VH-VL binders against NFX1-type zinc finger-containing protein 1 homolog (znfx-1). Designs and how they scored, part 33

Target 1, 210 residues: NFX1-type zinc finger-containing protein 1 homolog (znfx-1), of Caenorhabditis elegans (e9p860r1531to1740)
Amino acid sequence: RQQHRMNLTISDKIVKLSFYDNVTDAENVGLYPDVQGMATNLFFWSHTSMEESPDEVSWLNKHEISMTVALVKHLLKQNYTTNDIVVLATYSAQKNLMYREYANVFGSTPDSNVIPVETVDSFQGKERKIVIVSLVRSHRGGRENTGIGFLAVANRICVALTRAQHGMYIIGNGAYIMNNSELWNKIVNNLRRSNLIEYNLPLKCVAHGN
Key: E = the ipSAE of ESMFold2; O = the ipSAE of OpenDDE; V2 = 0.75 times the mean of E and O plus 0.25 times the DockQ between their complexes.

## First folded at step 25 (VH-VL; framework fv_mogamulizumab)

Design zj (from zf with light chain K55R; at its last look DockQ between E and O 0.57; V2 from the best seeds 0.00; counts 0 for: pae E 2.8 > 2)
Fold by OpenDDE, look of step 25:
Structure zj (fold): chain C 210 residues (1-210), chain A 119 residues (1-119), chain B 112 residues (1-112)
Amino acid sequence: as target 1 above (210 residues)
Amino acid sequence: EVQLVESGGDLVQPGRSLRLSCAASGFTFSDYYMHWVRQAPGKGLEWVAVISYSGKRTYYPDSVKGRFTISRDNAKNSLYLQMNSLRVEDTALYYCARDEGYSYGFDYWGQGTLVTVSS
Amino acid sequence: DVLMTQSPLSLPVTPGEPASISCRSSQSLLHSNGYRYLEWYLQKPGQSPQLLIYRVSNRFSGVPDRFSGSGSGTDFTLKISRVEAEDVGVYYCMQGTHYPYTFGQGTKVEIK
């Protein structure tokens, strides 16, 4: 079994470890270019800002939206377009807030400067060069499945983390998530061992190479 | 320092109502689920109720469902337990406990308030 | 409801000797997130319960390393490598995976 979608770092650090231990990499993924302006093609940009919810069913994280906007703007400066980038939100409320409050950055209409935001479920079966995943959840809660929602569903996590081709950037509270899911615990710890999770996003200057 | 202080315990007759309070301090109250746990004299622990951090979700065991209501006022850092239709078997020391959620469990407990239901 | 069964219910122990308490659940405690929410609490005489172990095998902050939790399936164990006088009290296991949360009957640990 071969995967033909994800760069080698995603495959090695996340997929083979947590989802598909018997998968091999096709030749084409080894030829993927580096993401311009980024130090790595996989990174967990962590934070500790709390989420909000209007109904305790769907959730949003305003700080993550700010982070996402910053990252998107940076990538756009590298001449990536709406066809290259997608933001995956784990919750509809997060997506809706992005569209409502940041319409100059996010949108569903064809525009070279507007980046699409989709829920994880709506992006099933799809792929894109660069995927930004907003995890949203960052707060303590009950142990019922609705407590962390998306974070408690292994299949959805798999979908969210297997849509990227050239680069994937996860925005979320790594410390919180790793303590609320065994699966995320495994993922986050592995990323830590590889220095792929920090509170600061490592960027790369194209002009200087560092 | 995290503190939980229960109050409201009293001696009441069966069928009566009683309202317990738990005053929280030393932490951000609204960041935690809160529980009531009771202990009959000389007996073990029994879970009574839980309330989510916003108060929108509550759960009860069948033993108290329909009779007890857990609530909270985050502005006052207070947890409540409204107990209606009290029964003799409801006699117990009632603890409020803080819930870390998915991580630890009941990491802090109050000293309890005694509820006695007797004819 | 998940039934939690502790054994033994009474455990006299000589200071310095090891102790072991068993807790069995009537069904799996595996949460959808992959964790098992089995906790151990100690209630010392005249005091409120205090958390010892969470998620089967994790010691809570400040808990001495002589305490250890383990388990698989529906069988869980709390061990004290060397019982001290301050360890006297009633130990309870609790499952926090399924509502309603349920406690074991308690195990009274006493010094012989």
Scores: ipSAE 0.141, ipTM 0.714, lowest interface PAE 2.2, mean pLDDT 92
Fold by ESMFold2, look of step 25:
Structure zj (fold): chain C 210 residues (1-210), chain A 119 residues (1-119), chain B 112 residues (1-112)
Amino acid sequence: as target 1 above (210 residues)
Amino acid sequence: EVQLVESGGDLVQPGRSLRLSCAASGFTFSDYYMHWVRQAPGKGLEWVAVISYSGKRTYYPDSVKGRFTISRDNAKNSLYLQMNSLRVEDTALYYCARDEGYSYGFDYWGQGTLVTVSS
Amino acid sequence: DVLMTQSPLSLPVTPGEPASISCRSSQSLLHSNGYRYLEWYLQKPGQSPQLLIYRVSNRFSGVPDRFSGSGSGTDFTLKISRVEAEDVGVYYCMQGTHYPYTFGQGTKVEIK
C-alpha cells in the first residue's frame, strides 16, 4: 500500500492512476532530486516511426535506438554515471541491436562507459535512478498482432514502469500503444493531461536554465 | 488523397480463375494491412481476406479458404486477389479496403470491381 | 464464426426524428487488449461503404455528432439523434475481434 521507490511524479501519474488503488508514498521518495538536464522527471517521448519485423516473430525499432542513444548521451553529459541509468527494451532483438550497433554506449566499451541494456523480464525486482524504456512496437496494421503476444508485452511493461527512482523516460509510438491496449490508453491519457507526452523531448539547459 | 482502385473483374464460367488488382496511392501502402470485402448483388457485405503489411500473414473465411489467395507487391503499391475454382456463389462486387492502424476500422474503400460467375 | 444479427432490417424514418439500429453478436467482442472491435458502416445508394463508428462508440473523422454508438457484451446500438435526408442507405455492423470478421445483414434506412 506504501511505495518506497518512485519519485512522486511517477507514482502520481503512473502508479496511483493506472495500476493501484490507495497507494501512498513513503517520506524518502519526496526527497529525491529532479533529474538534471531534464524539464521533467517523467516523460513519454513519442514518435511514429515504424517497427521492423520482416518475419513477424522478432521486433526492433532503429529510430527508438537513435532516440535512446541521444537521451543517454545527454544524461552522461549531466554527470550521471553508468550505475545511475538503465535502458529497458521490451524485445531481446532491440537489446541485441543496441549492443551491436552502439557498443561504445551500451556494450563492449571500457567499464566507465557501459550503460546496461536489459529486457523488462531480466530487470524484474531491480531499480535504477533513471530508467529509459524502449517500447519498440509501432505499426498501422490489423488487430491479430495485438492478441496473446501484445498481452504479454503489457504485463512486462507494468514491471518496467515501476523500476525508476528519480526519473523515467518512455520512448514509443503513443498513438499505437494507446490504441492497442486499454491499459496504455489510460496511461497515455493521464500523461497527455499532464503535458508529459510529446514528440519533442523537453530538456533543461543547465547554463541557461531552460 | 488516399485512393484505392480495383480492376480485373470479368464474366467467367464456373471452375475458372480470375485475378483482381487494387492500385493504391496517396499513402504509404507498406504500412497498412489490406482487406478484400465482397457484396453479392442485392446482398450484404462479406469479408473475404486480409494480408499483413509485410505480406507474410493472411486469413480467410471458410467460404474461400483454399481457393482464394490474397497477395501484395509493396514496390508497386498493389494488392491482389487470385480467385481459383470460381463458383456461382462468388458472384459479387469486390472491394479492397485499408485497415486504419490506430482505430482498426476500414477507413478507405475502392469503388469495387464486378465478378460474375455464370455458365 | 461470430454471427452478427441486426434489427430492424428495414427502417423507414421521418426527417428530424431519432432512429436506432440494434446489432447483436453471438459471442463477446472483448479482445484480449481490452477493446471491443465493433464498427458501423454506411453504404449510401451507389457508393462504397464508409466508416461511421469504431470500437463501439468512437465517431470516425468527419462523421456528424448526430451519430452515436453504444453497447457492451453482445448488444450494440447505433443512434441517429435527428435523421437527415442524406442519412439514407444501408447500415452494417461488423465485428473485427475474431477471425473471420463478420458483418450484420444490413439495415436499410429510407425516408418515409
Scores: ipSAE 0.408, ipTM 0.762, lowest interface PAE 2.8, mean pLDDT 85
ESMFold2 (binder alone), look of step 25: mean pLDDT 94; pTM 0.959

Design zk (from zf with light chain Y99W; at its last look DockQ between E and O 0.50; V2 from the best seeds 0.00; counts 0 for: pae E 7.5 > 2)
Fold by ESMFold2, look of step 25:
Structure zk (fold): chain C 210 residues (1-210), chain A 119 residues (1-119), chain B 112 residues (1-112)
Amino acid sequence: as target 1 above (210 residues)
Amino acid sequence: EVQLVESGGDLVQPGRSLRLSCAASGFTFSDYYMHWVRQAPGKGLEWVAVISYSGKRTYYPDSVKGRFTISRDNAKNSLYLQMNSLRVEDTALYYCARDEGYSYGFDYWGQGTLVTVSS
Amino acid sequence: DVLMTQSPLSLPVTPGEPASISCRSSQSLLHSNGYRYLEWYLQKPGQSPQLLIYKVSNRFSGVPDRFSGSGSGTDFTLKISRVEAEDVGVYYCMQGTHWPYTFGQGTKVEIK
């Protein structure tokens, strides 16, 4: 089958290696421009911060919100617009908290330049030029396995990782999720082999040596 | 320096209650699961309780379930074990142990506090 | 409960020679997250237990490289490549995959 959505790096490093080996790329995706201000079009920005689940029904990760806001600010400085970017959260509590943080960060009229934040399920069948995926799930201490929830469901992971056209930036605890899923072990190892996962996000400076 | 200091062990009669404490220092107590592990004199180790870092989840083996209650006070860096309806079989040295996180086992143990249940 | 069975229960050793302790579980220790939570502890005379090995084969910080762990499924082994005098004490395996956590009976290692 031929895919018409994803740039070649995402298709080659995520889809073909982890999900579908019979996929070919349409010519239009080979013509996509590089994401401005980023060293790569695909990257896993890893961290070691803990998840939170105050009610033990929903999950959130406050550090990933800070990472997401920083990346959104960077992309807006590259003249991307709210039509170009979406943030996907794997849990609705994370989505809701991120909207509250947008209001705190962007001032009195938070809706005027708000980058859309959606859950993976609510974004199924849609796409954006740039997608930021907040994975949320991380450790909580102890050997108790509360699972990785959404992240253990292969078809939903496939949806989450196939929404981006030009670039995809994944924010998560790489070490935790690779050690909690054979699918994620494969994905993270493929990214490591390609130098597409690290604790520091590589940016590309065009002016002023950023 | 991580320190775990148990206290409250005593000689008590069967059927009575006793409360053990464990004072923690040298680490962020609220970031760790905490456990109680006991060792009867001359015998092996037996795990008896765990509490999550928030206190919302606790687990016990059948030997103590319903009689023992683990609790924590994160503001005081303290772990507790309330032991009710004590039996002679509960006679043991009781250790508190830290669960370093999701990766390791019991990486730090206290020195233990002795509970003796006899008539 | 998962029964953990150690063998031997008593292990006299000669310094400089290898030693091996077996631990068998009554059911698989493979957790749904892909790890096996099989640990080894050493309790030296008069001391609290100390962690040696976690997740089957990983040495805890400060544990000498003469200690190694291996195993899969239900059969696990602790090996000491060259026993030293300070290695005496009681060795326990423990499973942390299933509630309740359970220890083996212990293996007393002592100098011949």
Scores: ipSAE 0.012, ipTM 0.522, lowest interface PAE 7.5, mean pLDDT 84
Fold by OpenDDE, look of step 25:
Structure zk (fold): chain C 210 residues (1-210), chain A 119 residues (1-119), chain B 112 residues (1-112)
Amino acid sequence: as target 1 above (210 residues)
Amino acid sequence: EVQLVESGGDLVQPGRSLRLSCAASGFTFSDYYMHWVRQAPGKGLEWVAVISYSGKRTYYPDSVKGRFTISRDNAKNSLYLQMNSLRVEDTALYYCARDEGYSYGFDYWGQGTLVTVSS
Amino acid sequence: DVLMTQSPLSLPVTPGEPASISCRSSQSLLHSNGYRYLEWYLQKPGQSPQLLIYKVSNRFSGVPDRFSGSGSGTDFTLKISRVEAEDVGVYYCMQGTHWPYTFGQGTKVEIK
């Protein structure tokens, strides 16, 4: 079994470890270019800002939206377009707030400067060069599926983390998530061992190479 | 220092109502689920109720469902248990306890307040 | 409801000797997130319960390393490597995976 979608780092650090232990990488993924302006093609940009919910069913995280906007703007400066980048929100409320409050950055209309935001479920079966995943959940909850909700469902986690081709950037509270899911615990710890999770996003200067 | 202080325990007759309170201090109250746990004299622990950090979700065991109501006032750092239609078997020391949810268990408990239901 | 069955219910122990308490659940405690929410509490005489172990095998802050939790499936165990006088009390297991949360009957540990 071969995967033909994800760069080698995603495949090695996340997929083979947590989802598909018997998958091999096709030749094409080894030829993927580095993401311009980024130090790595996989990174967990962590934070500790709390989420909000209007109904305790769907959730949003305003700080993550700010982080996402910053990252998107940076990537756009590298000449990536709406065809190259997608933001995956784990919750519809997060997506809706992005569209409502940041319409100059996010949108569904064809525009080279507007980046699409989709829920994880709506992006099933799809792929894109660069995927930004907003995890949203960052607060304590009960010991039910609503605690971290969507993030507790293994299959949905798999979908969320297997849509990227050239680069994937996860925005979320790594410390919180890893304590609320064994799967995330495994993923986050592995990323830590590889220095792929921090509170600061490592960027790369194209002009200087560092 | 984290503190939970229960109050409101009393001697009441069967069928009566009683309202317990738990005053929380030393931590961000709204960041925790809160529980009531009771212990009949000389008996074991029994979970009674839980309320989510926002108060929107509550759960009860069948033994108290329909009779007890857990609530909270985050502005007052207070947890409540409204007990209606009290029965003799509701006699117990009632503890409030905080819960982070997915991380730890009930990491802090109050000293309890005694509810006695007797004819 | 998940039935939690502890054994033994009474455990006299000589100071310095090890102790072991069993807790069995009537069904799996595996949560959808991959963790098992099995906790151990100690209630010392005249005191409120205190948390010892969470998620089967994690010692709560301040809990001595002579306490250890383990388990698989529906069988869980609390062990005290060397019982001390201060360890006297009633130990309860509790499952926090399924509503309603349920406690074991308690195990009274006392010094011979």
Scores: ipSAE 0.046, ipTM 0.665, lowest interface PAE 2.7, mean pLDDT 92
ESMFold2 (binder alone), look of step 25: mean pLDDT 94; pTM 0.959

Design zl (from zf with heavy chain K56R; at its last read DockQ between E and O 0.45; V2 from the best seeds 0.00; counts 0 for: pae E 2.1 > 2)
Fold by OpenDDE, fold request of step 27:
Structure zl (fold): chain C 210 residues (1-210), chain A 119 residues (1-119), chain B 112 residues (1-112)
Amino acid sequence: as target 1 above (210 residues)
Amino acid sequence: EVQLVESGGDLVQPGRSLRLSCAASGFTFSDYYMHWVRQAPGKGLEWVAVISYSGRRTYYPDSVKGRFTISRDNAKNSLYLQMNSLRVEDTALYYCARDEGYSYGFDYWGQGTLVTVSS
Amino acid sequence: DVLMTQSPLSLPVTPGEPASISCRSSQSLLHSNGYRYLEWYLQKPGQSPQLLIYKVSNRFSGVPDRFSGSGSGTDFTLKISRVEAEDVGVYYCMQGTHYPYTFGQGTKVEIK
């Protein structure tokens, strides 16, 4: 089976390792351009800011929203548009808050073309050139805690990480989630080996190439 | 270097109280759960208590519940175990141990402090 | 409480030969996050316990590769591929999934 969607880095570092072991890459994905303004076409932007929940069912992370907004602003400066970028939130509460924040930052006029924010589930079967994934779950606690809930569901993780074409940027607490999910442990460790996870997002200056 | 140093062990009579201390250094103390584990002479290990990062959560086995109280002072990088109504069976070497939580087990242990309860 | 049962309690070994210690839990150690918090500790003579294995099969930093942990269900095993003199001591399994945390009885490993 051939995949025709994801760039070679995503395919190699995440998909083949964790989701589809017998998938080959179509020729078209090898011709994808690099994401402008970014040092890599795949990166896990990690943080340690805590999550919040009003009902312990849905969760939100305000710091991740700030990170997402910053990244979106950067990409927009590189002349990407709403047709190029989508933000995926793992929880509805995150999506809703992010949506409001976007309206606040980028404007809410009918003519405003704001980057779309969707839940992982609502974006099933869809794809976009650049995907930003907000994982949300980030907590400090002992083993008495209940884990990371829906974020540990393999099918949802697969959907979240297989929607991107040219570039994918994951925002979350890598250290936390890797210790609360075997699947995330595998993914994060592989990204670490390739230097694709840090607390600082590596950007690339288009003018200087650095 | 990570260090845990227990103190406060003594010889006491049954029914008396004793307070143990564990001084931590070489790491951010507030980022770890802390445990007390004891070992009776010539016997195995027994878990005694745990305390969360901020000290808001504590757990005990039934063997010491209601008699022992674990606490911590993050400003002083110190862990404590208040032991009341001591019994002969509480005689043991008491270890403090560090626990990150979801990652490793008890990755660092102190050398222990000896508590002897005897008539 | 979760009962942890080790076998054997005494294990005489010859240097260079393999060793195996069993640990059985009275109930599942599967945490809601998908991990099983089963740990192995070694207490060498006159020393404090030291962590060998965490989450069933992960070697702690600095632990030689001759040590390995495995398990499924409620049965867990610590193996030493080639026993060395420095491996003498008492080995303990511990479950850290359910409060209260509980240790096995310990297995005393000695050189024949």
Scores: ipSAE 0.493, ipTM 0.817, lowest interface PAE 1.1, mean pLDDT 93
Fold by ESMFold2, last read:
Structure zl (fold): chain C 210 residues (1-210), chain A 119 residues (1-119), chain B 112 residues (1-112)
Amino acid sequence: as target 1 above (210 residues)
Amino acid sequence: EVQLVESGGDLVQPGRSLRLSCAASGFTFSDYYMHWVRQAPGKGLEWVAVISYSGRRTYYPDSVKGRFTISRDNAKNSLYLQMNSLRVEDTALYYCARDEGYSYGFDYWGQGTLVTVSS
Amino acid sequence: DVLMTQSPLSLPVTPGEPASISCRSSQSLLHSNGYRYLEWYLQKPGQSPQLLIYKVSNRFSGVPDRFSGSGSGTDFTLKISRVEAEDVGVYYCMQGTHYPYTFGQGTKVEIK
């Protein structure tokens, strides 16, 4: 119905305004059809679950992997294929854990029924219908937890959004990320104003429009 | 009910060593960076040391680097400052402080323990 | 090391009137994440320091709204819109962007 398309237009205008300085030179992909099975085409699925690090250099978040798996399985039931979806992780340890612990869901094997997981760095210049981002970091920050990491992630997520053809879903601790990156503070505030960030991911059944 | 309680301050001679302790309660100690901050009598505040939540990272100003060692025992909810080769200018009230985990800032301080170095 | 210079060092105040404390840093406090870790602390007589303001302008929980922080570049200001008797003590600015972390010299606020 037309309200779904107006919500996407409002979401894109708000997100594009938030990223204006970061995406001024890039061509934006035009509006695409609504993502089947999702109430919105852009959403920040927030949580407060703690990350882990064995060495304060490598970071992973097992709860975010579970959230990612649940979302991927839902999308595959909406008749999306493994070529339609990519998962981006902000840390290679997260990617490696996803491949190791969920090999029947994630993988890079061609012509298999698995979803590729890439780091944000490795995805530049690529496109997918649906992009899912796992931000990983949630607690245990220190001041030397430098803004280069968070700023670089934000810039690369701006690039990834211009490559997400139909929809983008961000999984992270909104409160932590906004307090550790001024860019993410702006993004999260804009998402809150538009009701595009919450602890519950709004879904819908496309077969019945429910 | 966050509490930080320092102990171990004493009167010592120059060149000697002293170990300070800070007992933490009312929060998950192992989630936080912790600091030592000192205040010489009648003077301002001086940051002395920081330690990461796991203890793997530490930093010091040049005034104490090589002489002081910050450490923690997360099983005991305790922060320590080992002070070696003490000098008269190390005389101060020593505070432990918690660095807030999201926005940062020393949101809780102990009452301090007095170290006096004199011959 | 970043030098933090406060002005004035002594500030006699009249209750009900505004007060302002300046803090200058010898270099930018801009962190690569876009924030500035400039904090204000109050040490009331006989007490431990307490956090008033973090990240230049954010009041810590429970701090009255008569306190406000501002600043850009290397110049920072703490304002008290209406000084009250319980506001006496020594105010410190601190930078927490660059190791080693450093405090200003302090500003002693006293009732006239």
Scores: ipSAE 0.513, ipTM 0.785, lowest interface PAE 2.1, mean pLDDT 83
ESMFold2, look of step 25: ipSAE 0.487; ipTM 0.786
ESMFold2 (binder alone), look of step 25: mean pLDDT 94; pTM 0.959
OpenDDE, look of step 25: ipSAE 0.143; ipTM 0.697
ESMFold2, fold request of step 27: ipSAE 0.285, 0.502, 0.012; ipTM 0.721, 0.790, 0.528
ESMFold2 (binder alone), fold request of step 27: mean pLDDT 94, 94, 95; pTM 0.961, 0.962, 0.963
OpenDDE, fold request of step 27: ipSAE 0.365, 0.293; ipTM 0.792, 0.766
ESMFold2, last read: ipSAE 0.240, 0.156; ipTM 0.717, 0.681
ESMFold2 (binder alone), last read: mean pLDDT 94, 94, 94; pTM 0.960, 0.961, 0.959
OpenDDE, last read: ipSAE 0.278, 0.236, 0.224; ipTM 0.749, 0.736, 0.730

